VH-VL binders against Probable ABC transporter phosphonate/phosphite binding protein PhnD2 (phnD2). Designs and how they scored, part 36

Target 1, 264 residues: Probable ABC transporter phosphonate/phosphite binding protein PhnD2 (phnD2), of Prochlorococcus marinus (a3pdp9)
Amino acid sequence: SADPDKLIVALIPDENAATVIQDNQGLKDYLTEAFDKEIELVVTTDYSSMIEAARNDRLDLAYFGPLSYVLAKAVSDIEPFAARIKGGTKTYNSCIIGNTKKGVTSFDDIKGTTFALGDPASTSSRLFPELTLAENGLTKGKDFQGVFLGSHDAVALAVQNGNAQAGGMACPILKSLKKKGVIDPSKVTTIAQSSPIPQYPWTMRSTLSPELKEKIRFTFLDLDSDKVLKPFNADGFASITDSDYDGIRKAGKLLGLDLSKFVK
Key: E = the ipSAE of ESMFold2; O = the ipSAE of OpenDDE; V2 = 0.75 times the mean of E and O plus 0.25 times the DockQ between their complexes.

## First folded at step 12 (VH-VL; framework fv_acimtamig)

Design r6 (from k1 with heavy chain S57D P100E; at its last look DockQ between E and O 0.03; V2 from the best seeds 0.00; counts 0 for: pae O 6.4 > 2, placed apart)
Fold by OpenDDE, look of step 12:
Structure r6 (fold): chain C 264 residues (1-264), chain A 119 residues (1-119), chain B 106 residues (1-106)
Amino acid sequence: as target 1 above (264 residues)
Amino acid sequence: QVQLVQSGAEVKKPGESLKVSCKASGYTFTRYYMHWVRQAPGQGLEWMGIINPSGGDTSYAQKFQGRVTMTRDTSTSTVYMELSSLRSEDTAVYYCARSEWYTGYFDIWGQGTLVTVSS
Amino acid sequence: SYVLTQPSSVSVAPGQTATISCGGHNIGSKRVHWYQQRPGQSPVLVIYYDSDRPSGIPERFSGSNSGNTATLTISGTQAMDEADYYCQVWDSYSYVFGGGTKLTVL
């Protein structure tokens, strides 16, 4: 249906599902009221599932990471329309972190270690960490061992606990975890930050009615509810386009990612 | 091994109700939707309805609205389908089948349950 | 309601290529899935998302979908391929099956 009574809103599992769902309750309520529709929030088990869902035209709205969006866009007709804005910017950074107790506080210290990554399709917990490491002369499988742990919080916890000696994750998530007391700042050292990364894109399926699509765009871009924005740590949502993520496409190519491996 | 095991064959009379069970094993039960599909003798497959992983949400084909009830028990990894006010036309093999929420296909099927409705 | 149309039967000699069509309005815009059902057995998924094969399905099975017709192709057809085949789509939160095609291997 071009104008369904229920909207499926999918979210990537960049943190544990409970946290993701909780953080998006405000948005759910807001959208329910704004659209006068049932809103169903869904958190997939992994990033590839989101891509597959998009491919199968099962998602009405979807909140992707930048890389997962690019991958999904390659196999579906999703339309990006909005991203978080904070402090006037629509970007965030990826962080490389190390276990302080184990003395992992520099790139050289990462040699010979286990490096924790999130999801293979993660922008800030796979793509940019690997790029940053490569730029600093470190190659996965040669200089360090990589392990995929599924989510950013899993990466942080692994590094904190020493199960991994280093890892890559989104800096905003790291900050949030520290604020919540989940991560002890004295146990985890930030080794580096990436260049700015375009923020997570909100997307909609292209087959929605033009009227509904415009309403969705307006609703998000006009959104000023603290109840919604506080969990996002955002001042609002700003307009984005597909071209805003061309840099992600280029980065993927530089890393030699095979997009076909992410398509189910 | 991933499998769906259904309850045994039943014989019913018109006006009665049937209840078929489908026990899942070998996978995370709470990840998948469950469907019921029936097949009358010599006929094709007919989708009856779907139940979500939590069991709190169902959707039935229009043809069965008001007569079919699907439930699930997470503790036993079992899904149930009840069909009331049985008619001779309800004679069929009933299948349970799973799907991911984000897919539109059925990747695992039960062995089927024959239900015969006769006077 | 959305309707899928299949031929009632298709016959092929062993080793030949079998083609089973599934017609539907603008079916090319949908994802089509195919099931094999041998006599007395449950359906088995053989093609999903128009052309993808599940693990364990022989490479001789392939699928395509464009316009108003989806097609299941079985190259080098074997006796064991004799079965009923059903196409299926998702439409408006419902699941729709074709009428099924009986494939006979002569």
Scores: ipSAE 0.021, ipTM 0.552, lowest interface PAE 6.4, mean pLDDT 93
Fold by ESMFold2, look of step 12:
Structure r6 (fold): chain C 264 residues (1-264), chain A 119 residues (1-119), chain B 106 residues (1-106)
Amino acid sequence: as target 1 above (264 residues)
Amino acid sequence: QVQLVQSGAEVKKPGESLKVSCKASGYTFTRYYMHWVRQAPGQGLEWMGIINPSGGDTSYAQKFQGRVTMTRDTSTSTVYMELSSLRSEDTAVYYCARSEWYTGYFDIWGQGTLVTVSS
Amino acid sequence: SYVLTQPSSVSVAPGQTATISCGGHNIGSKRVHWYQQRPGQSPVLVIYYDSDRPSGIPERFSGSNSGNTATLTISGTQAMDEADYYCQVWDSYSYVFGGGTKLTVL
């Protein structure tokens, strides 16, 4: 339907699903009231499953990461409309981290180790870590063994616990995990930080009515509720366009990503 | 073609642990959440917990926190549920069931495993 | 701690319409799913998202949800519909089932 009574809202599983759902309860309540519609939050098991759901037109709103958005846009009739703002910017960074006890503090220390990656379709826990390591002379499968752990919090825990000697993940998520006490700052070293990455886009299916789409866009852009913004670690939301993600398309091509791996 | 096949019936004593397996076939194992739901004789359905087989993350119902452990083996497409410190009220049929997403519904169920705890 | 309330039993004659209620505070704001469990068998999904029917479920099964009550409706009830029926929602990071309703076809 172009104006359904209930909206399915998918959230990228970049952390544990229960955490992702909890962090979005304020947004769910806000949107329920603003739209006079029921909001169902869902989390797929991995990024590829979310791309598949979007391709099959089963999502009304979807909160993708940058690379997963680019992959979903290529096969789905969706459009981006908003991204969170923090400190005046719609960007974030990827961090390369190392285990303190193992003495992993430089790129040279990563050689011969197990390197933790998130989901294969992740921007800051797969794409940018692999590109950054390659720029520093380290090739996955040759100079280190990559292990896909599914989510950013899983990467951080594996590095802290020594199950992987190094890893790559979103810097803001690492900071949040340290503040929550999930990660002990003394056990995890930051080796490097990427250039700016465009922030996770909120998207909607293009088949929603024009009136509903404008209401959705306005509601996010006008959002000023601390109940919603604090769990997002955000100052608000700003407009985005598809072209804001052209750099991600180029980075994906540079790494040689095969689009068919992310669709069924 | 989609099937969830569980291990056979068991008889246990109070204080022991049980471990039930659930083998998935006919679909991509890591694209669906797996749940465990139990049913005491003549009673209704009771949700116990969920595992994401893609990464192994779990969440358990409060009643079972500390007694239940769910794991998976992606090489055999199998989920395991262990329940420790058994008591007579743990006598039930234990079902595995899948859902496409967290907060979703259970579209496919295993055949059930009867576990009897004598007391 | 969300509670779903169902009648313990419902009896209908063959060909009649059976209605099975599922009561809950503001259940109309939730998505309700229904399962059929024949004696000695595993549950089978018959309705999801309040009113959607999985492939292979007869059109005589329908569902509705508003206010504080969700309802499973079986029109033209047949002997093979004799089973226990459970409603289910998601709430508070938990999957919550109703107590079940035994449908008897006399």
Scores: ipSAE 0.698, ipTM 0.876, lowest interface PAE 1.4, mean pLDDT 92
ESMFold2 (binder alone), look of step 12: mean pLDDT 94; pTM 0.958

Design r7 (from k1 with heavy chain S57D, light chain S29K K30S; at its last look DockQ between E and O 0.08; V2 from the best seeds 0.00; counts 0 for: pae O 11.3 > 2, placed apart)
Fold by OpenDDE, look of step 12:
Structure r7 (fold): chain C 264 residues (1-264), chain A 119 residues (1-119), chain B 106 residues (1-106)
Amino acid sequence: as target 1 above (264 residues)
Amino acid sequence: QVQLVQSGAEVKKPGESLKVSCKASGYTFTRYYMHWVRQAPGQGLEWMGIINPSGGDTSYAQKFQGRVTMTRDTSTSTVYMELSSLRSEDTAVYYCARSPWYTGYFDIWGQGTLVTVSS
Amino acid sequence: SYVLTQPSSVSVAPGQTATISCGGHNIGKSRVHWYQQRPGQSPVLVIYYDSDRPSGIPERFSGSNSGNTATLTISGTQAMDEADYYCQVWDSYSYVFGGGTKLTVL
């Protein structure tokens, strides 16, 4: 249906599903009231599953990471429309972190270590960390061993606990985990930050009615509810376009990513 | 090892309610949706409904609307299915099955719970 | 409601190829999944996304889907393959199973 009574709103599993769902309850309530529709929040098992759902036109709204969006856009007709703004910016950074106790505080210290990554389709816990490492002369499989742990919080915890000696993750998530007391700042050292990354895009399926699509755009862009924005640690949502993520496409190509590995 | 362990067989009378449990282990419970599927003796598989990872959202097959309730407890990694106003036709093996959402398939199944409804 | 149609039974000699069909209107536009259920056991996913195999499933299991028919193929059929097989799709927020096919290994 172009105007369904129920909207499926998918959220990328960049943290554990419970946290993601909890953080989006305000949004769920807000959208329910705004659209007068049933809102179902969906957190997929992994990034690929979300891409596949989009490919099959099963999602009405979807909150992707930048890379996963690019991958999804390549195989589905989704439309980006909004991203978070904080401090006037629509970007965030990826962080490379190291275990302080293990003495991993520089790029050279990463040699010979296990490096924790999130999801293969993750922007800030795979793409940019690997790019940054490569730029600093470190190659996965040669200079260090990579391990995919599925989520950013898993990366942080692994590094903190020494199961991995280093890792890559979104800086905002790291900050949040420290604030929550999940990660001890004294145990995890930030080795580097990436260049600015376009924020997570909100997307909608193209087959929704033009009227509903416009309403969706307006609702998000006009959103000023603290109940919704506080969990997002955002000042609001700003308009975005597909071209805002061309840099992500380029970065993906630089790493030689094969899109066929992420989509069916 | 990933597994779903269901509660034991039950015998019920018409008009009563059944409640079957499904305990998950060996995986991140909160990343998967859970389904209930039943199978009458000598019959095929019949989807009953789905519950999301948080337990806040459910969707039931039209046939069971108003009679079925699915819940889940994250602290115990357990999903429950309650079916009320039982009929003889509700005699079946009831399965829980997890699904990577939004994949659309069921990759792990419980061992099944036989429920017999008889006067 | 969407309906999936399977043959009630298929027989095959050991070592031969078994083919089980699943018919549905424009089923080729959907992703079809297959389950094996041995007598007295729970279903097991053997094919997902038309043709992908889960870990632990033998290579002799394969699947295809086009037009109005999805097909499960078992090459070099063994005695242990004797079971009921069900196709399944997602459709309009519902999950639909075929009627099941009993595969007999002669």
Scores: ipSAE 0.006, ipTM 0.482, lowest interface PAE 11.3, mean pLDDT 92
Fold by ESMFold2, look of step 12:
Structure r7 (fold): chain C 264 residues (1-264), chain A 119 residues (1-119), chain B 106 residues (1-106)
Amino acid sequence: as target 1 above (264 residues)
Amino acid sequence: QVQLVQSGAEVKKPGESLKVSCKASGYTFTRYYMHWVRQAPGQGLEWMGIINPSGGDTSYAQKFQGRVTMTRDTSTSTVYMELSSLRSEDTAVYYCARSPWYTGYFDIWGQGTLVTVSS
Amino acid sequence: SYVLTQPSSVSVAPGQTATISCGGHNIGKSRVHWYQQRPGQSPVLVIYYDSDRPSGIPERFSGSNSGNTATLTISGTQAMDEADYYCQVWDSYSYVFGGGTKLTVL
């Protein structure tokens, strides 16, 4: 069982990497002090690269999205341990958005258009948008063309500027981009939102020593520092289990996801 | 097998812009970050910025913010670096360099592009 | 700003051990990478993550990092090792190089 002096902590590239790194500096400092260890934050270029890094046992801690976690768990010896809480819930939603100027304000307006998706392994910018469209009679490749743009902020910008007529992304990220002025609310219409989705899990590799794993769990669950929590937009962290993501596994099967596209 | 091939040497006047290309081959272009690093004659290495070729996101060294723009074309596996408002002190060899992580190291370097900014 | 300090030059005879230092406050809490640049050529990664060697780099190249000093060590130094050597770290917002050390093999 491993107890290394340095921990590699990977963060899912769901937004610009410099922003992701900056938002996690408070957590890095907190964990450095709590563990008396070097903490190195890393961001891969896409979700599949992070899944492959986990498969090759190159990560000590990893902050996945729900779908990318499920895919990584299938090929890696990892375990989930904590997710953030906000407003008494460990859930969030996916939003379907449309370009206002091009008149894309309903599901019917999506027919014949280009629909922006994030990373192929994204929950709220791929999996749930495709399932929601299918539930409303819209089949990718038949009723619209999907384009993968990599990240949630890229989806929002493509819809705003008309490079895609519609798109799917995490509702909390859309709200944040509007507040920051990155997205003009008058240019982007919200068409629909999904049912609740379990929050992004924090995970650790199972080969860490039992003592270190318990310390990691307690350190996250006992955290109440505003320096850490405010950038996360969180009230704290709560315990999770692998079975909390069974709904995501079922949703992935319904969409027919091919695991081989996410590992080599 | 893995190669980064840059565009040829250039001579510029102060106030002009330069644009250097870097074509990647032998690996999956979108799975690695690309950096630009320059080296003035007889001087050390100076990092300029980074681009994620998967999404096109960039981050620049403070010294170059407002003058540098990095872009990519995934269909040709090529990154570009444009530096505007050139000064004589911008005379340097400009390198592209690959890294596996945003916070990693530079494992493969291009051959370098000499840009001379004459007075 | 974060500064990495290297000696301007180091001289050794063939077969001797060369050591090149990279000084920085608490650099032992960072991961340090090293590059070799022969005259007129591009830099080449010789050590990453303090002590790991890329494929094709001879075992005579080694590295260490603790406290305020990282060190590149070249044992059994050969004439072909004559080059400039740079250390490098990441500091949250930028990638920082040391000033470089010219290794001369007499």
Scores: ipSAE 0.548, ipTM 0.821, lowest interface PAE 2.5, mean pLDDT 91
ESMFold2 (binder alone), look of step 12: mean pLDDT 94; pTM 0.959

Design r8 (from k1 with heavy chain S54Y S57D; at its last look DockQ between E and O 0.01; V2 from the best seeds 0.00; counts 0 for: pae O 2.5 > 2, placed apart)
Fold by OpenDDE, look of step 12:
Structure r8 (fold): chain C 264 residues (1-264), chain A 119 residues (1-119), chain B 106 residues (1-106)
Amino acid sequence: as target 1 above (264 residues)
Amino acid sequence: QVQLVQSGAEVKKPGESLKVSCKASGYTFTRYYMHWVRQAPGQGLEWMGIINPYGGDTSYAQKFQGRVTMTRDTSTSTVYMELSSLRSEDTAVYYCARSPWYTGYFDIWGQGTLVTVSS
Amino acid sequence: SYVLTQPSSVSVAPGQTATISCGGHNIGSKRVHWYQQRPGQSPVLVIYYDSDRPSGIPERFSGSNSGNTATLTISGTQAMDEADYYCQVWDSYSYVFGGGTKLTVL
């Protein structure tokens, strides 16, 4: 239906599902009232599953990471319309972290270690960490071993506990975990930060009615509810376009990523 | 009776700004979008932008970006359209038009406001 | 930008059927609306959602939309139907009007 009574809102599993759902309850309530529709939040098991759902038009709204969005856009007609804004910026950074106790505090220390990554389709816990490592002369499989752990919080915990000696993750998530006391700052060292990355895009399926699409866009861009924005540490949502993520496409190409392998 | 009543005709000089008002009555003001559409003499209809009276959010045609501002006063059920840096080409009849939520058509129109820009 | 193309003018004898076309790329996948504008008056919605009529619009007004062409049809055309007619769609968060068609009743 172009105007369904229920909207399926999918969220990328960059953290454990419980946290993601909790953080988006405010948004759910807000959208329910704004649209006078039932809102169903869905957290997929992995990034690829979300991409596949989008391809099959099973999602009405979807909150992707930058790379996963690019992959989804290649196989679906999803339309980006908004991203978080904080302090006037619509970007975030990826962090490379190391286990402090094991003495992993520089790029040279990463040699011979196990490096924790999130999802293969993750921007800040796969794409940019690998890119940064490569730029510093470190190659996966040669200089270090990679392991995919599924989420950013899993990466942080693995590094903290020494199961992995180093890892890559979104800096905002790391900051949040430290603030919550999940990660001890004395146990995890930030080795490097990436260049600015475009924020996670909100997307909608193209087969929604034009009028509903516009209503959705207005609702997000006009959103000023603290209940919604506080969990995201955001000031609001700002307008975005597909071209805002061209840099992500280029980065993927530089790493020689076969995009077809990311889709189930 | 549902109606949109616009402000009167104006004469402006190049470089000045115009501000037209549109007062709605006979229906729930915040349940409909409001649009501005203009028509130059002997020409067709041109969409300028949309405002949501409920929240005040706006979207403008690319041609008018940076030059047009739409606002609303919910207490008086009035929408305003301001166009700055006027040119002779801005001479036109300006219409406000109502659009129901989740629809893309204009079901009620104002009577129009003639704005003449001349040196 | 999306473009709608209309003939500049159409003429019809009283009592005959007038047909006004609106061309656009894959316009059949869009909802088309039609407006009537008599000289010196504001536009009036006469057809919405391709073929639906607002209350008060005579049954002699009808619309269709398929492929690359939407069509407004006026059966039994009367003198009062002499006006400019505009088609309109939504595209890329913009509202687009055709160039308008002047209908003359001979």
Scores: ipSAE 0.076, ipTM 0.666, lowest interface PAE 2.5, mean pLDDT 93
Fold by ESMFold2, look of step 12:
Structure r8 (fold): chain C 264 residues (1-264), chain A 119 residues (1-119), chain B 106 residues (1-106)
Amino acid sequence: as target 1 above (264 residues)
Amino acid sequence: QVQLVQSGAEVKKPGESLKVSCKASGYTFTRYYMHWVRQAPGQGLEWMGIINPYGGDTSYAQKFQGRVTMTRDTSTSTVYMELSSLRSEDTAVYYCARSPWYTGYFDIWGQGTLVTVSS
Amino acid sequence: SYVLTQPSSVSVAPGQTATISCGGHNIGSKRVHWYQQRPGQSPVLVIYYDSDRPSGIPERFSGSNSGNTATLTISGTQAMDEADYYCQVWDSYSYVFGGGTKLTVL
């Protein structure tokens, strides 16, 4: 219904599903109280499954990455409403990383190697890494072998253990993995950092009642709970619009991505 | 037609390992989680673990941690479950079952594989 | 660990309404799913997310969930509905089943 008693809230599988759910328990509790509704957090196996779920009108709220949002928006009746802020910005960066022990510390060291990518529909672990490499004279399939590992933590671990010599992933996730001790900083070198990327949008299905949609927007924008914000390393949430992601649409076209692969 | 087809019945001795296969067809294998659920004779259903066939991430029920291993082969759309150090109480029908996402429900089940552990 | 409690058996006459309960602490805050298992067969999903029916499940199957009790209801019960029924939730990174209820149609 347009104002259901229970909401399905999907989270992009940019890390292991248990980790994604754990990091969002504070938000679930906050939204449960604020909406007076039950919240079901769900995590699909991959980004394209989440896009398909949105296309089939199975999600009430969805937390996409920038590229997966653009793909979902093209085929689904959804609207973006909020993104987290930190230090006055609604942006983050993609990092190109290399295995330190194998001497992969520059773009030239990536030639002839295996390069770890996340999900094919990922902004910071696919789109921006491929663009950054192309801008530095490295073409996937010609100068290096790309391998899709599904998630950002899988990329980081593959680079650390040498299964892939280099990789691309979100810088904030790399920082978090280093802080948690999952990634040893001495084993993984950051080769490059992208320009700012618009932050992951929170979205809602447009068929929710206008009253519920306004309540959802206000609840995120009014959020100042440390219990929620500290796991996100965020100062709060700010309003966003669809046009904030036009740069992502342009980047996808520049790389020549076949967008139809993510719809079916 | 969506199907999960499991390997045939097995008889095992205590201390051995079992390995059951579950071949998926009729859908995109990597877009659904796969679970293993067992049922001892005359008893209820018991969840054992989950694998994301996209990337291979797993999570196991605490009871089976250290004894169970789930893997997959995306080229054959097949999930495997290995259970080591078998005991008589491991006698059960073992089911694979798929779900559309983590925290969800089991929408399609395999036919089940009877494993008998007896000395 | 989280526990779901079901009656061992329920008996109803054909054409009557069968109700099968699933008890759990604050189960109303969880999503409850129900499976039918006929003898010698694998389970089949009959209700998910408390009250939704998968394609192919008759309208006479319905579900509800509030407080400490979820309920599967079968109206106009038929002989073919005789089976074991299990409720299931997700809790604390685990998938928890009730003990099962044998529905007998006399």
Scores: ipSAE 0.725, ipTM 0.882, lowest interface PAE 1.4, mean pLDDT 92
ESMFold2 (binder alone), look of step 12: mean pLDDT 95; pTM 0.962

